# Designs tried in a protein design chat: VHH binders against O-glycoside alpha-1,2-mannosyltransferase homolog 6 (omh6). Part 1

Every score and structure here is a prediction.

Target 1, 298 residues: O-glycoside alpha-1,2-mannosyltransferase homolog 6 (omh6), of Schizosaccharomyces pombe (q9p4x2)
Amino acid sequence: MYFLILFSSNAELGEVLRTMRSVEDRFNKRFHYPWTFYGMDEFTEYFMSTTSTIASGHCEYGTKGITYTNHLQFILTISYLVHWDLSQVKPLVENNRLYQQRADALAQENLSYVYSPLFHSFQDWVVRSLLYHPQLEYDYVWRIEPGLKLVCEEKKDIFSTFKDSDIVFTNHVCERKHSGIYAMEEAIEEYKILNTQGDFSNIWVYSNNYTYCKYWPFNEILSLKQIRHNQTYTNLINYLLGSGGTYYHRWTESDILSAAFGVLRARANHMESVGFFLNDDVHYCPETIPYTGRCACL
Structure headers, positions and changes below count from the first letter of each chain, unless a header shows other numbers; antibody chains aren't numbered by Kabat.
F, E and O stand for the ipSAE by ESMFold2-Fast, ESMFold2 and OpenDDE, each averaged over both directions (binder to target, target to binder). V2 = 0.75 x the mean of E and O + 0.25 x the DockQ between their complexes.
[cut] stands for letters that were removed.
Atom coordinates printed by the task and the answers are left out, and those that the model quotes come from them; centres of patches stay.

## First folded at step 1 (VHH)

Design a06
Fold by OpenDDE, look of step 3:
Structure a06 (fold): chain B 298 residues (1-298), chain A 124 residues (1-124)
Amino acid sequence: as target 1 above (298 residues)
Amino acid sequence: QVQLVESGGGLVQPGGSLRLSCAASGFTFSSYAMTWVRQAPGKGPEWIATITSGGSTMRDDSTKGRFTISRDNAKNTLYLQMTSLKPEDTALYYCAKDFSYEGWSLTQKYFDVRGPGTQVTVSS
């Protein structure tokens, strides 16, 4: 089963609707793949009614669990979208001084959200949701960020193409490397030592000593079935999550997953025919098929 | 337009107290975690505290027990109560809009909006 998925909230309805319309007009009107909206809170009737009217296929609305734990004694409770009742939460970050030290260091590197436990929790939640949430048990998911627009006509069934080639993930973005990524490299090296029977490659494709390339979770397809049901993937990902690196080193879900994909030589496709626009800094217009693909990139 | 404006800073003697305020506008204040950070000359940013609608977390050092973060959602205002101030507390204090699950983009590379800061100087 193939699905379009948005990690969204009720507050993002405008962006969601515009995104859905774009995706429907450019792609899904000919395939009618279902939409899954996944968020921290239950969606309102208004959200569900309006999104359902735009979708050409079925719409599903998922919600998070209240609590989860990892096998390395980190506990995270996510009770509310923006509410964090610390009185009822066992902290994931047990070494607060280390957290502070690392956050300060990362702040000096001009890294975003280094002082945001909510951000860290969100990243952790996304990874765990992708791995374990029953509503995301799909062969392939097309993750789309609210606000994204498809700017080219896509007539091919991208899902089928990916399936036929056993592609695991798509798209990469090169960005500045921060010290937290070095910590991830170290963690992975440690993992390799502990798992001598494994066959591992480099973590990421580096553009230079200062930047690294990873998949970007705003317009990508993931084979959740392959990821979820491959013990090598889940073991490595859980190892990284268990280290607390999302907190101590500000790892994002994309960092963690990209690391796993790289290390384990996951098959990738970059969806070069799919043009998109998110903002002035994040966009792509295919150079080879601007007219044949009826691209409107301006 | 999202806007944050800090106030309440000034010159104070060691052992003194200050209450900083941050007036927020242009967004649903109650839907976002808010953070206080400070930056002393020659040093990088230093996290002080973060508060959400459901609770707060504080820096666990010499500031703990002396500083208290709070908010008034009806007034769209964030506060930092500082007591027993020390010379080492001298810094520019910033109010920052923190991460939220609502209206956030994964493409963000920097913190959301922060104010211009309010100067706190602790000196004899």
Scores: ipSAE 0.000, ipTM 0.234, lowest interface PAE 12.5, mean pLDDT 76
Fold by ESMFold2, look of step 3:
Structure a06 (fold): chain B 298 residues (1-298), chain A 124 residues (1-124)
Amino acid sequence: as target 1 above (298 residues)
Amino acid sequence: QVQLVESGGGLVQPGGSLRLSCAASGFTFSSYAMTWVRQAPGKGPEWIATITSGGSTMRDDSTKGRFTISRDNAKNTLYLQMTSLKPEDTALYYCAKDFSYEGWSLTQKYFDVRGPGTQVTVSS
């Protein structure tokens, strides 16, 4: 099963609709893939009716407060409730000397949101949702952020170009390493020592002493089938989540997933055929590929 | 251009109450989670409460439920209702723009945008 997924809130409806219109106009009107929306707050009837009117496929709407249908889903969803319920995150943060010392140090490194339990819990929640959210059990998903605009006509079904052995299709982004990234590299080295039977590779797409490059998550196709039900991936990702690094080291979800994909030799490929903008920060125009439709690149 | 301006602080006796306000401009206030933080001299910032764009709240248990965060999206204003104030609540209180899904980007480093703060002093 192939799905379009979007993490959003009710307040972001305007950007969600603009993103959906471009994706529907450029791609999904021909394929009718379903949309799935996830957010912390319950979606309003207005959000649901408006988005479903634009969608050419079925829409599903999820939140952390999910009704359980069997014991296994109940256990996995308890994990979501514990971590995404901000009232339960407080004990990990409040009066924690290490958390405060780390946040102060990271603030000196010019990083955003270092004092935000909401930001930290959101990063943790996204990773756990991709692995365990009971309404997100698909074979493959295309992650799309509100504000993303497709700029080329996509006549081919991009899911059909995703080979069975591929784990991730996206682009990469490079950032300056902060002290939390060095801490992740140390945690990965410890994992390798504790798991000598594993076949491990380099962590990042590229790195040097000061820079690391990772997979960009906001226009990304993932093989959830291979990630969610393979203990090799879930063991390492849960090890990283369990360390508390999203809170103590300001790891983002893309840090965690990219590190796991790199270390475990996940087959990755770049979205050469998909042209897009995400606000004024990132863009890509693939005018040289043989199957591009008409592009409206700047 | 993002501006946050706190007000409502002052000197108050133990057991008193204050209502802090944070006037926001230069961004779509209703799209962002907002956070109150306090900082006593010589200490780092201490998180107090967060309210999501949808109105869900999280509060620091160390205040024993004495502080309540709220927002008025029509007035672009964040509030912190403080009751049963104690000398240990003495600090500079400031609001911060937390993240939103709309404004989030991995390729651009974001800082917690905060106001200059409003002083709360609880003494004899």
Scores: ipSAE 0.324, ipTM 0.721, lowest interface PAE 3.7, mean pLDDT 76

## First folded at step 2 (VHH; from a02 with Q102R)

Design h01
Fold by OpenDDE, look of step 5:
Structure h01 (fold): chain B 298 residues (1-298), chain A 124 residues (1-124)
Amino acid sequence: as target 1 above (298 residues)
Amino acid sequence: EVQLLESGGGEVQPGGSLRLSCAASGFTFSSYAISWYRQAPGKQREWVSTITSGGSTNYAESVKGRFTISRDNAKNTLYLQMSSLRAEDTAVYYCAKDFSWRGYSVLSEYFDYWGQGTLVTVKP
């Protein structure tokens, strides 16, 4: 079993190590799940050496398009993008004029990520990798954002709880009726006009009343197998990515995943015992759960 | 509500210096990395620099050695000291709220706030 963390940003090694240390201390020291790191570039020896030192299990390192075969049921991986100079990043789009136009339009909405080709590339890569990576044969992935800290001790095997359930994803943060979701909905409606096959009715209804709830993958587990095996979703995603993906639209991989959960009628939970801190705006403390272990947020 | 307000822009001669400021409010400034971007006329907006909550800095290659990003958490203010200015530095400069404490580019949809920008014009 591997520990899968998908980074959503360029991060310093120090930040990665702090995140790992917290995860190890609060959880993984008990289970020794391996760490998987993905990056756009090859990882340095120093990166590999230092991260391996922190990990209680072994570490695996892959780059975009370079994956390792893992037949284990559970995996945690870190997708780590190293681009120190964003000015050198080129859009992975055929129509740069359209990209600029769309970015300019979205910038009027005060969105700061719209001019990041790296961000869009990462988003598309994440989605594609989750769906089609030939060597990514994981049933479950735990994506952890760099900089995130687990703040409460977790003595239970979180993956085991998923294994014994039909839960498809966790959702600590839910933003209902997010603008990105609506943007995605528009795209889906367009797709429906083009494709008569598939049931996209009420696509934004999840289990546990997560209707129109945008998925925030800061610290979440996904059932990749469930997503990959849904042909309806796969077809939709292929369309979306083929139509320019996140480059021409305001939706992100988070929105795409949200759509997936809707199509799958996915069952979700909150991993209620897993307290974490990313920043003052993104955090969760299990205050309502009887807690007998260490917890920094209590 | 998150607010970012840039100031300090103006006209300057090549080789000159200018200091930009970005006043932040509506969030715990000290907890987030903050970035500068710029957009020249007819060009795409580009990343210039980022400073983490801890003070680590990163720069675009085009501005390395010339620009210095800094922050004053007590004042909730981001700065960009620009020196050895060139014509190609002419742009509207924007500050952006980062997603977290990261020190570089943020590839998250949570990185979603801009200021209104301040114009820097370097005359040829």
Scores: ipSAE 0.006, ipTM 0.280, lowest interface PAE 10.8, mean pLDDT 75
Fold by ESMFold2, look of step 2:
Structure h01 (fold): chain B 298 residues (1-298), chain A 124 residues (1-124)
Amino acid sequence: as target 1 above (298 residues)
Amino acid sequence: EVQLLESGGGEVQPGGSLRLSCAASGFTFSSYAISWYRQAPGKQREWVSTITSGGSTNYAESVKGRFTISRDNAKNTLYLQMSSLRAEDTAVYYCAKDFSWRGYSVLSEYFDYWGQGTLVTVKP
């Protein structure tokens, strides 16, 4: 049992449908894995009707008002009641001089969204709540963004190939370390002093003094089973979230997840056999796949 | 080229009203959350309000009940209706393209963009 996640809004329905058609045509029409959607707003009836018609498996839509009980509740005091809910984030970003000063400093480093409660709340929500969401009942999720197009047919069930993986990635992204990333590295060094479980020698996909690389979350498969039941992961995530770095340091969910998978020595496998385009800006064509009727890559 | 142009600022008496506008171009306006921020002289920039692509709204506690954010996707325009204005509302108001649940670093639509601001002065 498996499912696919597509993050989108109602305004992006056209891109969503094109993405779903490609995934269904190239892979899922043979396997009928379910789709789960989450968005910033309630999905319209039209959005749900058209996407469910295209899907070859069951569709679930994230519903406003459902209560997320994070199984980490006994360690964390914050629980999200609705994925779009700023009531717990407002005290962190409003009338908080430390946050405002940090945001100004990060803006001087040319970082986007440093002032945005929506951005910060989303990053926190993914790590704290989404990956534990009760609607995600399956052992694995394939995270897919609107704009993704699979261009090569995959007849075998790739989930069966990766059943023992913790993460299956297509890409990593490399960025200059900003002051918030140095703060994360310091927090992890502090954590390491008091917590010897885990491997802290290589927390990034790659790094040097000025650059770090992390998993790109827009076309990846994650083991929810591993995430939900690994105490080393849970303890580190609680520590990082408890520091407030998603707000004070503009940490992203990929920063946090990549560091956690590094500490776990997660089994990371590259999805190199899957050809794809994303928004015409990023593409990957497998070197060993024939460019005939099975693969439209050049 | 992404452009955001605020207008509608000016001088007003306490308890008065103003309506700010933000004309947007160069991106698919209907796909993104759009936000108002403000910065008073000598103070830090602060969030005021956000409206999602679907029209859901949220407000800073200091303006809740007095300000109303809205959008007209056909005109690519964001609005902020301000009422019951106080001296503390004096600031330069900025509109900004805010986050959608999409890619972070390689997508051309990932970055935020800001207008130049419009000054609102509430007389003492």
Scores: ipSAE 0.691, ipTM 0.885, lowest interface PAE 1.3, mean pLDDT 79

## First folded at step 4 (VHH)

Design s20 (from s01 with V106W L107E S108K E109D F111S)
Fold by ESMFold2, look of step 5:
Structure s20 (fold): chain B 298 residues (1-298), chain A 124 residues (1-124)
Amino acid sequence: as target 1 above (298 residues)
Amino acid sequence: EVQLLESGGGEVQPGGSLRLSCAASGFTFSSYAISWYRQAPGKQREWVSTITSGGSTYYAESVKGRFTISRDNAKNTLYLQMSSLRAEDTAVYYCAKDFSWRGYSWEKDYSDYWGQGTLVTVKP
């Protein structure tokens, strides 16, 4: 079991330390689960020294500089071995009229990051590569992002509480469907025609013609065992990635994973007992009046 | 208010060199990847180069080996050193605030922020 923090650089060390302090104080000091850090740049000795001092468990540091060519040790499905490295996505972006036309159209829909190869490649890398990363050797990963603060004492082992889940979510996010989401729905309809079974009647947590809801990825637990070893997940995910929609349609990793979980009727559980803040706009507190002192939500 | 101001454009002979600058304000510059894009007359905007907050660099194949992106976080400034310039490099060059994990989680309606651009003309 690993704690995963994903961020773009050493520059966010202060927020990483604050997040780790809260998670260690509220939960991990009792369980000593390891932390695994990923970034686009080599981590400094200062980053590694300070984070390892805060951690009550082992710390590992992954970088973009190492290529993982031995996916066969864990997953026997390879369309492309992608590394987090913008140079590997140049054919999808450079001098690509479709990419540019789609980006312009999506920009008119007020979407963020529509022109950013960095953003697109990150989304693709999470789904295609990170979830299969050799450093993530265990069955479950708790994705904890910089800025997250746990606000309740967690005396029970959260991983053991949810051992039978494919995903343990804190929130779902509802957004207006953009043209890229309609394109994903069309791709899944094509997949349905080409493949035998799945529940294609509602691929999202909830949706109507104009709105869809998906799992919010910034505080969630994923079953890597299920994702890596269930051929039906792998086939659907590879189909979606093979279309290039993370680049041409600005699909996020949350879009792709939520759709896959929906089609395959994932065993999803809500993380109801875990209180947290991530930023000014997102918070959850399970404690109400009278307060027991387990949570400090106020 | 996020502001990006490009400068350093001008006319140059084929094979010449030019250095573009982008002065940034209104956000924590050191936390974001910053990118250069360009748009030639009658063409779509295309990606040129990206530098991450930690200094890793990426280039479009058309400019690799000829352009060098860099940043000075103390001055909140992005640079593009262009050499071996060709006629096809003629375009308006834009800098843009790019991806940051902190920005992604905090800025719910974040849009790409662009400067006004600086014109680079490589003579025929």
Scores: ipSAE 0.412, ipTM 0.753, lowest interface PAE 3.5, mean pLDDT 77
Fold by OpenDDE, look of step 6:
Structure s20 (fold): chain B 298 residues (1-298), chain A 124 residues (1-124)
Amino acid sequence: as target 1 above (298 residues)
Amino acid sequence: EVQLLESGGGEVQPGGSLRLSCAASGFTFSSYAISWYRQAPGKQREWVSTITSGGSTYYAESVKGRFTISRDNAKNTLYLQMSSLRAEDTAVYYCAKDFSWRGYSWEKDYSDYWGQGTLVTVKP
């Protein structure tokens, strides 16, 4: 089973509706895949009513918390509960001094949100939700960024295409390197020593001294079934999460998952036919002039 | 245009109390999470507190139990009630529209949702 998912909030209703409308008009009206919504707060009745009206498939809203225990034993023993209301979650930050020190260091590298525990918690929450949330017990998930617009008519079943090719994840994006990323490489080296002698040389591709490439976080399809049911994936990801890297090194969900996919040489697809627009910096048009009429790129 | 205007800053003695306000405009206030940040002299800006659209509240460990964040949606105003103030609380306090709970566009979207700040000075 396949589904479309938005990590969103009530505050983003306008963007969510516009996004859904574009996705429905250009793709999902043909297939009626379900929508699942997640956010830090419970969704309002108005949110649910309106989004359900636009959706051609079933809509589900992640309004219930999830509890699970991280059984990985590290120097830092971590028992972690994931809640939709993050106010009930104990921060993974065990050493505030270290957190501050690392945050300061990262700030000097001009990274954003280094002093935001909510940001860090969100990254952790996203990864854990993808791995363990029971509402996501599907083969594939299409994670769509609120505000994203599809700009091309898509008549193919994208999910089926991914399944048929045994694709695990999508696109690559190059981003700026920072010391946190280096820390992840170190963490993976440590993981190798502790757990396996496998090949961990293919984490990601560095384009130059300042950028690195990972999978696309704005418009991504993930094979959750393959990830969730592969102990190698879950062990590595949990190790990285358990290290507190989201807090101490500002790892994002994209960083963590990209590393795992790279290390394990997961099959990727770039969704070359799927044109989209989020903003002037984040967009893709598969067509060039002259247009075939399939796309209306900005 | 999103605008955030802080007020209520001033000088206060240690152990004292102060209430900051942030007047918001240019967006549907009730729909968004709003946060307080502060920047002490010679230090980097740090997160202080957040209140979500749903009313959930979060606090930095350093202010937990002393500060209370609240909002009045009818007035489009965010508040920060500070009590038991300490010298280390001295800083310029900023209100900010909270970041988007999206995939990852943080570096690109960070810039335009901050107030001008209000100075809080805790002196004996």
Scores: ipSAE 0.000, ipTM 0.241, lowest interface PAE 12.2, mean pLDDT 78

Design s35 (from s01 with G103S S105D V106T E109K Y113S)
Fold by ESMFold2, look of step 6:
Structure s35 (fold): chain B 298 residues (1-298), chain A 124 residues (1-124)
Amino acid sequence: as target 1 above (298 residues)
Amino acid sequence: EVQLLESGGGEVQPGGSLRLSCAASGFTFSSYAISWYRQAPGKQREWVSTITSGGSTYYAESVKGRFTISRDNAKNTLYLQMSSLRAEDTAVYYCAKDFSWRSYDTLSKYFDSWGQGTLVTVKP
């Protein structure tokens, strides 16, 4: 298992360190699980030295500028996964009438980042990376974002409670469906016609005509072993990616993975004992204060 | 509150030059990619250029070689140096804080606020 931090800039080092200190203090100083970092630009020596010093486990830094190339005639190149940059996706959105028509419709729904190639390409990149990035060779990943603060002492190894069939431990969030989400639901209905599959009666954690609930990845444990090596997951996820919906429909990573987990009835376990804050806006505290002294929620 | 204030627009002859500025506040400017967009009369917004926090630059094909994006992190200011201007460059230009890889920013119930922009008019 390892911790995965995604961030945009070496300049965010202070926030990264605060998050790491929280996780190390509340949990990882006892277990020494490794950390992996990805950012948009080459890591500075200062970033690597400083994060490595406070980590109690091994640190791995995503490589920029390395090309992974398959030499077999029929094997897909994964250069995009190693060399994320905006140039790989510009032809998919520039001078593309379908993209423009969809972007225009989504703009009328007042959604953020509708016209941003950076946003769309990141959603595509992160999903493909979870499936295929060569540096993510662990059975489990705990996805953590800068700004996360663990607020409860976790003396037991959280990972010792995982069952072989467990795939996700998560938080979820509910949103109003936008036109792109209806398009995903239609795409999955089409997938159902062509495939012997899972349970298509409920693809979301919860939904009605106007609202859907999805797994939210900022503080989420995923079984990469199950996701990467189960063809039923990879087939559906690649179907959704191949439709181009991250570009044409503003699908996010959490939209795609949540639908796949729903269709395949992944076992999702809420982390009831783990208290956290994300910035000042999102929080969960498992205890009434002061109940046991384990948590410092308020 | 995120604020991005565009300036530097005006009228120019074909082949002329303009320098647009964008003053940023309400967020840690150096940590984010920042982008320019434009919207011509009767058209939808289109992406023009992006500069990453580390200084890597990207351009729409229609402006590549003519426009240069840059940033001054000490002054929280984004720039777009425009040269060899053409009639089709006539538009209101907007700057925007771009995506930061944070899941909080992906929630569809939030939306970007757009300022007034700065008008660039290239005379016929």
Scores: ipSAE 0.616, ipTM 0.861, lowest interface PAE 1.3, mean pLDDT 79
Fold by OpenDDE, look of step 6:
Structure s35 (fold): chain B 298 residues (1-298), chain A 124 residues (1-124)
Amino acid sequence: as target 1 above (298 residues)
Amino acid sequence: EVQLLESGGGEVQPGGSLRLSCAASGFTFSSYAISWYRQAPGKQREWVSTITSGGSTYYAESVKGRFTISRDNAKNTLYLQMSSLRAEDTAVYYCAKDFSWRSYDTLSKYFDSWGQGTLVTVKP
């Protein structure tokens, strides 16, 4: 089973609707894949009503209605929401002083969101949700960013393409490297000591000393089935999450997942036919000029 | 362009109260989490509080139970009600657009949108 998923909030309804409309018009009206919505808050009836109206497939809405008061609570709450069995879950952030210290250090590197507990928690939540949330028990998921618009007509079943090629994840992008990434490499080295099995030599591609390439987090398709059912994936990811790296080193879900994909040399697809626009900084058009009329790019 | 303008700062005695405001423009205010930060003299900027678009609130341990963050979406305004103020609360207070459910890598410029700050001085 294939799935379209949005991580969104009630306040982002306008963008969500526009996104859905574009995805439906450009792609999903042909295939009627279901939508699943997740957010920090429970979705309003209005949200559910309006999104369901646009969707050509079934809509599901995840629930999260807990407020957070501190880093530890964030982690515990997220774990509670995502994991059914918390017996093996350790607090990821035990030292707020260390958090602050590390955040300050990362801030010096001009890294974004270093002081955002929400950001860190979200990263953790996304990864854990992808791995363990029962509502995401699908073969493939398409994580779509609110505000994203498809700009090309897609007549092919993208999910089928992925399935047929046993693709695990989508595009890679090169991003600025930071000290947190180095910390991840160190963590992986430690992991290797504990786990003598596996090839950890191809975590990601470095373009230079300042950038590294990881999978695309803005418009991503993931093979959840493969990830969830591969102990190498889950063990490594859990190890990284368990280190509190999302908090202490500002690891993102993309960083963590990319590392795992690299370790296992997962097959990727760059979705070269999928044109999209998020903003002036994040967009892709397979056609410079809509020669065929398939695309309407800016 | 995202604009944030803090106000309400001033001098207050220990144990006193103060209410800060942050007027936001240039973005759909209601769609984003907004945060307060502060920077004390000689110290680095630190997170104080966040309120999500959905109304969830978060606080630094140092201000928990004393500060209350709130928002008025109709007015595009963020508030910070400070009570039981302490000398260590002395700082320039900033409001900032915080993380949302949007992809973080492309929204760093939004997060980097800071106001000029408002000075809070708790004088013994």
Scores: ipSAE 0.007, ipTM 0.248, lowest interface PAE 9.3, mean pLDDT 77

